# VH-VL binders against q9umr5, part 226

Target 1, 268 residues: q9umr5
Amino acid sequence: SYKPVIVVHGLFDSSYSFRHLLEYINETHPGTVVTVLDLFDGRESLRPLWEQVQGFREAVVPIMAKAPQGVHLICYSQGGLVCRALLSVMDDHNVDSFISLSSPQMGQYGDTDYLKWLFPTSMRSNLYRICYSPWGQEFSICNYWHDPHHDDLYLNASSFLALINGERDHPNATVWRKNFLRVGHLVLIGGPDDGVITPWQSSFFGFYDANETVLEMEEQLVYLRDSFGLKTLLARGAIVRCPMAGISHTAWHSNRTLYETCIEPWLS

## First folded at step 11 (VH-VL)

Design wb14 (framework fv_dargistotug)
Fold by ESMFold2-Fast, scan of step 11:
Structure wb14 (fold): chain C 268 residues (1-268), chain A 122 residues (1-122), chain B 106 residues (1-106)
Amino acid sequence: as target 1 above (268 residues)
Amino acid sequence: QVQLVQSGSELKKPGASVKVSCKASGYTFTDYAMNWVRQAPGQGLEWMGWINTDTGNPTYAQGFTGRFVFSLDTSVSTAYLQISSLKAEDTAVYYCARNHTFDYPWYYFDYWGQGTLVTVSS
Amino acid sequence: DIQLTQSPSFLSASVGDRVTITCRASQGIRSYLAWYQQKPGKAPKLLIYDASTLQSGVPSRFSGSGSGTEFTLTISSLQPEDFATYYCQQLNSYPTFGGGTKVEIK
């Protein structure tokens, strides 16, 4: 009776990370068909995000086709950006709840162990030299690198995030907005103790200005211009904000209190 | 049935201006961007840019800034290309073409107008 | 920008022949390539996109293959209506076209 749930993982991750989430769903919504997509696992999560969107789309099409009543998406970290793009490129999606688990929706500007592993001598202040090159844009993490001190380079070089956020115009922008607006609920989850997503408010469409002062969603040009539908969704009552302190980046999918508070209510 | 119908051929003198129209039918005009592509006699295809049919904002390829203006009238589902201060090298067939894909950030064209020949000669 | 080089620029073939034309990109473009057919005096027509996906209504004798920097359009059994110039186009940035291949049927 419950709508199927599709789960999309994050950077250097796999379907195995969601075993606790599946247990929680089975306890509260027994009989729910949950599909955790095992595409672009581990190092393959570094592939360009548009390539990942193409592969995940092929996997979700038959699941959505078998569920005329609709489906729910739970998308973790980088996976939340994949799901943003899926909702925009699919003119026939039937997603009810899109649950974004600590995803850098306005981008990332922070030193992390992932970046140090991939670019061991880089600092966040100079990573723009790599990420905003054609070579850098072949790595998923650079597709959502958003240096607030080089916004001009971000707007011109980002092959993914600037486009799905409508920050740079594209021939598909109007249809991408219409497709995205079909979502029933946009459930945004994140918190100050994540430790990876920087600023953590990026999970709620907030981001740094040029002085590294965080401006919330309602102060962003993409919201004010309604570039991909945030203002319309908020006015419709379709955006849910669920911040929670005390949760580290790798714990969002395995915290029972988080699940009960922020996820469970949206899994009809 | 999607159709793009362009205005007829034009013969102009250097320094004149021309305005080519492209009338769309069979779909929601504002859902698809309109591109302009030209082809000089005996030459290949050259992309000139596109216009956002919902917002009216144009984007021009390098080399088509200044004398070339993209505009539209959404009430009649028509896109326009205006060329001012015509030069002999502007002689070409000008095509409007609809951007096809919703799927990915691709620029490719599923429906084309029949073309408008603009000849610039004294 | 991404440059596309087509070969050959011209070929002459008989009805029933297998015709192959090649498009080479100056940098990797994955599968992000389209093929168009342009008959004399007409607008181009989309044949193939994403390297190998046939546009609806295009005869199955047309096929595309390739990835990265080398792409091929094949016509398995050339018909009289296939007299045309064929163009490749890359899809992942502002459009650029190959120089074209003119197919003349004997």
Scores: ipSAE 0.649, ipTM 0.834, lowest interface PAE 1.9, mean pLDDT 92

Design wb15 (framework fv_dargistotug)
Fold by ESMFold2-Fast, scan of step 11:
Structure wb15 (fold): chain C 268 residues (1-268), chain A 122 residues (1-122), chain B 106 residues (1-106)
Amino acid sequence: as target 1 above (268 residues)
Amino acid sequence: QVQLVQSGSELKKPGASVKVSCKASGYTFTDYAMNWVRQAPGQGLEWMGWINTDTGNPTYAQGFTGRFVFSLDTSVSTAYLQISSLKAEDTAVYYCARNHRLDYPWYYFDYWGQGTLVTVSS
Amino acid sequence: DIQLTQSPSFLSASVGDRVTITCRASQGIRSYLAWYQQKPGKAPKLLIYDASTLQSGVPSRFSGSGSGTEFTLTISSLQPEDFATYYCQQLNSYPTFGGGTKVEIK
């Protein structure tokens, strides 16, 4: 039978957003046990990401324990970062496919309605002052705020993204890399019409340099240094890149063509 | 059983150097970072920094750069602290300590070496 | 760096007494605080982590509470083996220790 699928939602989101995804999975892989984790919903998604990681970890442990042949993760938007950390902190995960749906894997640097709602007078150029403070790091969105003009502050202040990406060393880095490398497949999905994830190439481990020119994954220091295993995974043939145009941020989990092209092949 | 065993006490003159060892056993050495903590006589605990036991990359607390060098020999599961140009104020017990968990970014120290007293006097 | 201030620095108590020690942080550290016990000539022993979680093997008379900037270690009924110096430690940034509280027999 098919391996169970665990779904992790994004910012200001809930399990309801995945009703179409569940329909697609049921049609192509009937009998698959799909668990959409209903934790940190809505405004609770603003809680610090390490707190969310611990909560989601408690939920996924019994599911993984009951599935000796492995499980698949489908992690949307901010949820993709939660899943990145889960794979690093769990010394016993049995994840086969980690499917990242438009997640800011290298961070976010862009004005969005979410940021304007929380910080109405802040521009993206000034948000570093709030996000890289101890208070700001208590908000999930600041945990992956990556200002390319203040990379020194990002490297020193980011309590989450800089650590899971190995951009700043951490006492647990070696074990986190070993744990992450046990994943079977890293399936990266995203596209230019997302409209929220900025730059959209962040979903593929690309990001802005100091001049706001996007450098792709293979030009990133985290890849070149193999800080958490990207270079090893790519050499192993375990990284899948599936970009698709024409899909807005809230539609990645409800587009049938996207599902059939990028997700369906990785569900066993 | 997890154990950290440090080298014996040292008596040195100002300007000399000293190298303290901390040998680990009972766990995979490269999975846990090694921290160094100093305690001057009658004083409290002062964190000096840590070394990544897999890569050998050291991180020093402010005030412990220059004369202080963290190193390791993974073939014998041993971490080292070297202090050069010793001064009287370096007189202290030096402890190595392992981080207590790997599944969270915040950690504390569960296993400690017994301590190495370094006395600098003339 | 985050500064930790312990009070009192020194405490005299009798066996059976309830002892409380306070640790204050210069900025919010949530619950990322530990308590250690150090006996003369020995290395510190981890008692409590994450402000209130008792380390395996530590007697239940030890308890921790607090969050943010104010934390307390309580020993509900002091035993002879509890006479020691106690240190708090934060790890919300690079590790720093409090100045210590010495608990002596009256």
Scores: ipSAE 0.757, ipTM 0.879, lowest interface PAE 1.1, mean pLDDT 92
Fold by OpenDDE, second read of step 12:
Structure wb15 (fold): chain C 268 residues (1-268), chain A 122 residues (1-122), chain B 106 residues (1-106)
Amino acid sequence: as target 1 above (268 residues)
Amino acid sequence: QVQLVQSGSELKKPGASVKVSCKASGYTFTDYAMNWVRQAPGQGLEWMGWINTDTGNPTYAQGFTGRFVFSLDTSVSTAYLQISSLKAEDTAVYYCARNHRLDYPWYYFDYWGQGTLVTVSS
Amino acid sequence: DIQLTQSPSFLSASVGDRVTITCRASQGIRSYLAWYQQKPGKAPKLLIYDASTLQSGVPSRFSGSGSGTEFTLTISSLQPEDFATYYCQQLNSYPTFGGGTKVEIK
C-alpha cells in the first residue's frame, strides 16, 4: 500500500483548496490515505507560525504513529515553512518525502495582495518597521518577512524564519538540524510566474542580497554553513528541485501537469 | 541518567580569577546547549548566558560580558565558566544547566549541576 | 527585558493545603513560562514548562495554568517535601526569573 499523505495549506486557505490534488492522488495512487489538515483556516492562518506549528504537530503525530513505514508531506505556500519547522522540532518524525509547494522557504520581500490586505498603507520598503516589532511578529506573514536592506533587524527580531534557518544562533539549532535531516527527500517546487512568492527563487532557498540581486541556494550563508542541513541534504542527493513556468500561485495544487511532473514521483 | 557535576567550592581574593567546571554525563553532550545561572546568597536566580556545545559559540547576558568566559572541552563533555578580576559582588553559587531539548527555540533548564560556591573575600 | 513578578513572596501553609502562586509578566509571553522548585542548598528543579506541561517525574499534585501575562502554579495538596522556594521563568526573550515564592510551614 501507499504511504499516507498529509497536506498542509497556505495563507488564507482551507482544505477545500486541495480537492483537485486529492483527486489526482486518488487516480494515480488509489487507496492512498490523504489527510488535508483543516487547521488555522482563513484568517486564522495569520496566527504566529510557532502557534501553528504546535497545532499541526498535534494533528500529525497520531497519523505518523499509525504509519510506521513513513508518511509524505505536501505543504503549500506558508504551509511549507510550517512543515519545515515541524520537521525541525520533531525528533521522531518519519517523513519520507517533504514536498514544499511554492513556499517562501527563504522568506518574503515583496508587495502582494496578501500584504495589501493586512497592511494597506505599508510599502515593501517600510514594512520592516511593523514586522520587526513585537506586535508585528504576532502575524504569520511577519514571521518570514526577510528585508534584505535591514539584515540586522531581521536577524534580531525575526522570531521564526531566522531561527529555523539557524541564522540566529539558539539553544536548539543543533538538534533541529539533526531532526530535519531525518527527511528522506526534500522536494522544492516553484516557478517564475508564481506572482506571490517574492522572489520566486525563495521556494528554492534563493534570495536577495543587499542589492536585491537574487542568489541561489548554494550561495546562501545557511547553505555554506549548513546551518539547518541543506548542504548535507544536497550532498546525499536528498534535494529535488522542480521549477515550472506558467503556473500562478493559486494553481500549484490544482495543475495536473505540475502534479505528474513534480509531485507524483515522490508519493510512491 | 543525566548528570551534571560541578567542581568544588572556591575561596578567592579580589582581583583573582576562578574557573568552574561542569562535567556532563548520561547524554550526548553536543546535542544540548549549556547555560550558566548565578545565585547570590539569599537572592534569586540570574541567567548569565549560554554556550553552544556543538560550535563552542558563547552568548552572554547583559551584565556578564568582559570578565566572564564560557568554554568547552568536548572530549570530556565539560563546560567551563571563568571569572576574572573577581569582586566581592561575584560571591554566589554558580550553576550549569542543560537546555531542555523538547522545546521550541527557547530556554528551559531540565537538568542542573549541584552548584559551585565562589566566595570572594579579602 | 521582561520582568516577572511573583506573589506572594512568602507563603505559610500546612500539609494538605491547596497552595497557589502567581507570576505576572510585564508583557505578553504567550505560554513561554516555566516553574522551578528549589530547596535549601540544592539546585533548582524543573516542575512545569510551557505554562502547563508537567515535567517527567513530577507529582501530579503540581499544575500550571495561564497565558499572556498571568500565570499560576498550584499544589493541590501540599506535602512535607514541597516546602521550598518556587521560581517562575520566562523564555519569550532572553530568560528571566521571578523573585521567588518561599513556601514555609505554618
Scores: ipSAE 0.492, ipTM 0.791, lowest interface PAE 1.2, mean pLDDT 93

Design wb16 (framework fv_dargistotug)
Fold by ESMFold2-Fast, scan of step 11:
Structure wb16 (fold): chain C 268 residues (1-268), chain A 122 residues (1-122), chain B 106 residues (1-106)
Amino acid sequence: as target 1 above (268 residues)
Amino acid sequence: QVQLVQSGSELKKPGASVKVSCKASGYTFTDYAMNWVRQAPGQGLEWMGWINTDTGNPTYAQGFTGRFVFSLDTSVSTAYLQISSLKAEDTAVYYCARNHRYDYPWYYFDYWGQGTLVTVSS
Amino acid sequence: DIQLTQSPSFLSASVGDRVTITCRASQGIRSYLAWYQQKPGKAPKLLIYDASTLQSGVPSRFSGSGSGTEFTLTISSLQPEDFATYYCQQLNSYPTFGGGTKVEIK
């Protein structure tokens, strides 16, 4: 039988957004137990990411305990960062495939409707003043704000992303790396027409340098230092990259061709 | 089970150096970071920094750069604090403390060494 | 740095008393606070972390509460072995400790 699938939603999202994904899974892998976690829905998705990680962890523990053969994670947008942290903080996770759907793995530096709603008069060039304050770090979107023009502030003030990416050292870094490396497959999905994740290559661990030129994963210090295991995973053949053009940010979980190409093969 | 055992008390003159040891047992040494905390006589606790026991990389609190060096010997599960050019204000009990390896980005200390009194006087 | 202020700095109490110690942070730290007990001549001992989670082996008479900037350590029925100095510590960033509260015999 198929391993259970756990789904983690994104910013201003809920379990209802995954109706099509569940339909696709049922068609190709009938009998799969799929649990879409109903935590931090809608506006609650703005809560600090470490708070969300605590809540989602409590929800996934009993699911993993009942599945000794392992589970799969499908994590959308901001949810992909939650899942990154879950894999690092859980000494006992049994995740086979971690499928990251258009998640800003190296951070976000772009104007979005969500950002305009929360900070309506701020330009992306000035958001570092808000996001890298203690008050700003109370909002999930600021936890992964990565201003390439103020990398020193990002490294010192980011309470979440800089830590989980090993960009700033932490007493738990070694155990977080060891735990993350237990994942069977890291499946990275994203594309140039997403329109929200900026740069879109953030979904593949690429990111802007100080001139806003995108450097890919293999050029990142995080990869070169193997800070949380990306280089080790790539050497094991455990990283899958599945870019697809023509898909907007809200369509990754409801596009059949995307599902068949990038997700279906990893749901054993 | 888990124990952190520190070296004995030291009496030093100003300008001398001292090296305090902290030997760990009962767990995998490299799975837990080691912190250093000092306490001057009659004063409270002051965090000095920590060392990554897997990589050997130290991190120092601002007041403890320069004269203070954290190091380790993984083969004997021991962390070291060396203080050079000792001053009277360095008189304190120095504690090693294991960073709790719990799930979130927390700095808190579940096991402590018994402390090493370093007295700097003429 | 996040500043932690403990009150009172000193209190006198009798065995069987309920004692309350307060710790105030200079900025919001959610529930990211720990409490330690230190007896004269001994190393500190972790009592509570994440504001209210009791460390394994610590007696149930100790409890913690609070979030944001106001935190409380309570000892419901003070025992002879509880006469000590208590320190709060914030967990989120580089550690800072409160000034301590010395609990001594009336």
Scores: ipSAE 0.639, ipTM 0.831, lowest interface PAE 1.8, mean pLDDT 91

Design wb17 (framework fv_dargistotug)
Fold by ESMFold2-Fast, scan of step 11:
Structure wb17 (fold): chain C 268 residues (1-268), chain A 122 residues (1-122), chain B 106 residues (1-106)
Amino acid sequence: as target 1 above (268 residues)
Amino acid sequence: QVQLVQSGSELKKPGASVKVSCKASGYTFTDYAMNWVRQAPGQGLEWMGWINTDTGNPTYAQGFTGRFVFSLDTSVSTAYLQISSLKAEDTAVYYCARNHRIDYPWYYFDYWGQGTLVTVSS
Amino acid sequence: DIQLTQSPSFLSASVGDRVTITCRASQGIRSYLAWYQQKPGKAPKLLIYDASTLQSGVPSRFSGSGSGTEFTLTISSLQPEDFATYYCQQLNSYPTFGGGTKVEIK
């Protein structure tokens, strides 16, 4: 039978957003046990990412314990960062495929409707003043705000992304790397028409340099230093890149062609 | 089972150097970061920094750069603290302390060495 | 940098007394606080972490509570071996310790 699938939602989202994804999985892999985690919904998605990781971990443990053959994770947008941390903090996870749907893996630096709603008087160029404060780090969006013009502040103040990417060292880094490397496949999905994740290449571990030129994963210090295992995973053949044009941010979990091309092949 | 054993007390003159050792046993040395904590006579605890036991990369707290060096010898599961150009203000008990192996990004110390008294006097 | 203020600095109590020590953080630290006990001439010993989680092997008379900026360590029935200095420490970033509370048993 098929391995269970665990779904983690994104910012200002809930389990309802995945109804089409569940239909697709049921059509192609009938009998699959799919659990969409109904935690940190709506405004609760603004809670600090480490708090979300703790809550999602408690929900995930019994599911993994019942599935000795392994599980798959499908993690959307901000949820992809939650799943990155879950794989690092769990000494005993048995995740086969980690499927990241348009998640800002190297961070976010761009004006979007979500940011305008939350911080209506702030432009991307001055959001660092809020996000890199202790108060700002109590909000999930600020946990992965990565201003390429204030990289020193990002490295010092980011309580989540800089740590999980190994950009700032931490006592747990060695264990986090060992745990993350147990993943079977890292499936990265994203595209240029997303409209929210900026730069969109963040979903593939690319990001802006100080001149706002995008450097791809293989040019990142995180990759070159193998800080949490990307270089090792790529050498093992465990990283899958599946870019697709024509898909907006809210459509990654409801596009049939995307599902058939990028998700379905990794659900065993 | 888990033990951290430090070297004995040292009496030094100003300008000398000292190297304190902390030998770990009962666990995999490279899986846990090692911290250094100072306690001056009659004073509280002051965190000095930590060293990544897998990579050897040290991180120093503000005020402990320059004269203070953290190092390792992984073949004997030992961490070292070296203090150069000793001053009277360096007189203190120096502790090594193991960072607890936790799921989240916390700094807290589950096992401590017995402490090494370094006295700097003329 | 997060500063921790402990009160009182010194406390004298009798065996069997209920003792409460407070720790105040200069900014919110959620539940990310630990308590250590240091007996004269000895290294500190971890008592409590994550504000209220008792470390294995620590007597049940010790308990911790609080969140945000205000935290307390309580000893429900003080014993002779509890003569010690108690320190709070925040766990969230680079470690900082409170100034300590010295408990003297009458």
Scores: ipSAE 0.694, ipTM 0.859, lowest interface PAE 1.4, mean pLDDT 92

Design wb18 (framework fv_dargistotug)
Fold by ESMFold2-Fast, scan of step 11:
Structure wb18 (fold): chain C 268 residues (1-268), chain A 122 residues (1-122), chain B 106 residues (1-106)
Amino acid sequence: as target 1 above (268 residues)
Amino acid sequence: QVQLVQSGSELKKPGASVKVSCKASGYTFTDYAMNWVRQAPGQGLEWMGWINTDTGNPTYAQGFTGRFVFSLDTSVSTAYLQISSLKAEDTAVYYCARNHRMDYPWYYFDYWGQGTLVTVSS
Amino acid sequence: DIQLTQSPSFLSASVGDRVTITCRASQGIRSYLAWYQQKPGKAPKLLIYDASTLQSGVPSRFSGSGSGTEFTLTISSLQPEDFATYYCQQLNSYPTFGGGTKVEIK
């Protein structure tokens, strides 16, 4: 039978947003147990990512325990970073496919309407002043804010993304890497018309250099050093890249063609 | 049984160097980071930094760069602290301490070596 | 750095007494605090982490409480082996320790 699927939502989101995704899975894999986690919904999605990781971990443990042959994760937007951390902190996860739907895996550096809800007078060039403070790190968006013009501040102050990407060393880094490497497949999905994730290549572990030129995953120090296992996964054939144009940020979980092309093949 | 066993006490003159060892047993050495903490006579605990036992990469607290070097010999599950150009103010008990294997990014120490007293006097 | 201040620095007590030690942080650290016990001539021993979680093997007479900036360690009925110096430590960033509280025999 089909492995259970666990869905983790994004910023200002809830389980209700995944109605179409659930319909698609039911059509192609009838009988699949799909659990969309109703934690940190709406405004609660602004809580620090490590707090969210603790809560989501408590929810996924019994689901994984009941599925000895493994589970799949589908993690949307900010939820993809939560899932990155879950795979690293759990000594006993049995995740087969980790499907990341347009998640800022190397961070976010963009002026979007979503930021104006939190910081209405700020522009992307000024957010480093807020985000790289102790107060700012109490907000999820600041946990993955990656200003390429203030990389020293990012490396020193990021309490979440710099640690899970191995850009700043931590006593748990070796164990986090070992745990993450147990994943069967890392399926990366994103595209140029997303309109929120900036640069959109962050969904594929690409990011801006100091001149705002996008460097792809294989040019990143995190990949070259194999800090948390990307180079090992790629060599193992475990990384899948599925870019698609024409899809806006809120449509990744409700587009049938995307589902059939990028998600369905990985839901054994 | 998890144990951290440190080398014996050292009496050194100013300007000399010392190398303190911390031998681990009862667990996989490379799965846990090793910290160094010192305690001057009659004083409290002062964190010096840590070393990644898998990569050998050290991180030093402010004030412990330069004369202080953390290193490893993974073949014998041993961490080392070397102090060069010893000064009288380096007189202290030096502890190795294993970073607890926590799910989250916390620094705290579940097992400690017995301590090595380093005395620097003329 | 986050500074930790312990009160009192010295405390005189008798066997059977309830002992309370306080630790104050210079900024909010949620529950990210640990307590250690150090007996004379010995290495510190972890008692409590995450403010209130008792380490395996530590007697139940030890308990921790608090959050944010104010924390307490309580020993409900002091035993002879509990005469020691106690240190708090914050877990939230690079480690810093309180100055210690020495629990002495009256």
Scores: ipSAE 0.659, ipTM 0.844, lowest interface PAE 1.6, mean pLDDT 92

Design wb19 (framework fv_dargistotug)
Fold by ESMFold2-Fast, scan of step 11:
Structure wb19 (fold): chain C 268 residues (1-268), chain A 122 residues (1-122), chain B 106 residues (1-106)
Amino acid sequence: as target 1 above (268 residues)
Amino acid sequence: QVQLVQSGSELKKPGASVKVSCKASGYTFTDYAMNWVRQAPGQGLEWMGWINTDTGNPTYAQGFTGRFVFSLDTSVSTAYLQISSLKAEDTAVYYCARNHRFSYPWYYFDYWGQGTLVTVSS
Amino acid sequence: DIQLTQSPSFLSASVGDRVTITCRASQGIRSYLAWYQQKPGKAPKLLIYDASTLQSGVPSRFSGSGSGTEFTLTISSLQPEDFATYYCQQLNSYPTFGGGTKVEIK
């Protein structure tokens, strides 16, 4: 039988967004137990990411315990960062495939309608004033705001992303890396037409330098230092890159061709 | 059984250096960070910083840069605190303390060394 | 930095008494607080973390409560071995400790 699949949603999202994904999985892998976690839905998705990680951890423990052969994670947008942290904080996770759907793995630096709704007078160039304050770090979107022009502030103030990426050291870093390295496959999905994740290469651990030139994963210090295991995973053959053009941010979980090409092969 | 055993008390003159050791046993040394906390007479507990036992990289609290150096020797599961150019105000009990692991990125200490009294007097 | 204020600084109590110690944070820290016990001449011992989670091996007479800015440590029936100084500590950022509460024999 197929390994259970756990789905983690994104910002301002809920389990309802994944009805097409569940249909696809049922068609290609009938009998798969799929759990879409109904935690931190809608506005609650703005809660600090470490709070979300704790809540999602409590929900996934019994699912993983019932599946000794392993589970798969499908994590969308902001949910991909939650799943990154879950893999690091769980000493006993049994995740085979971690499938990241257009998640800002190196952070976000771009204007979006969601950002304008939350901070209507802010542009991406001045959002660092809000996000890198103690108040700002109480909002999930600020936990992965990564201003390439204020990297010093990001490194010192980011309570989440800088820590899980090993960009700022932490007492748990060594064990977080060991835990993350137990994942079977890291499947990275994203594309140039997403329209929300900026730069879109953040979904593949690429990001802006101080001149806003995108450097790919292998040029990042976090990769070169192997801060949380990317270099080790790549050497092991465990990283899968699946870019696809023509897909907007809200369509990654409802495109059949995307599913068949990038997701289906990693569900066992 | 997890144990952190520190070196014995030291009496030093101003301007001297001291090196305090903290030997760990009962666990994998490199899996847990080591913190340093001091307790000056009458002042309570003061966190000094920590060292990553896997990489050897130290992080110092604001008041403990310069004269204070954290180091380690993984072959003997030992962390060290060196204080240079000792001053009378450095007189304190110095504790090593193991960082506990948890889901959140917390700094909190599940095991402590017995403490090393460093007295600086002329 | 986050300041932690403990009250009272000194407390006189008898065996069997219910003892309550308060810790106030200068800003919201959710549940990110720990409590330590320090007996004379000894290192501190972790009692409670995440405001209310008892550390393994700590007697059930110890309990913690609170969230945000106000926290309490309660000893439901004080024993002779509980006469000590108690410290609260903030967890999420670089650690800060309260000033301590010394529980003395009445």
Scores: ipSAE 0.710, ipTM 0.862, lowest interface PAE 1.5, mean pLDDT 92

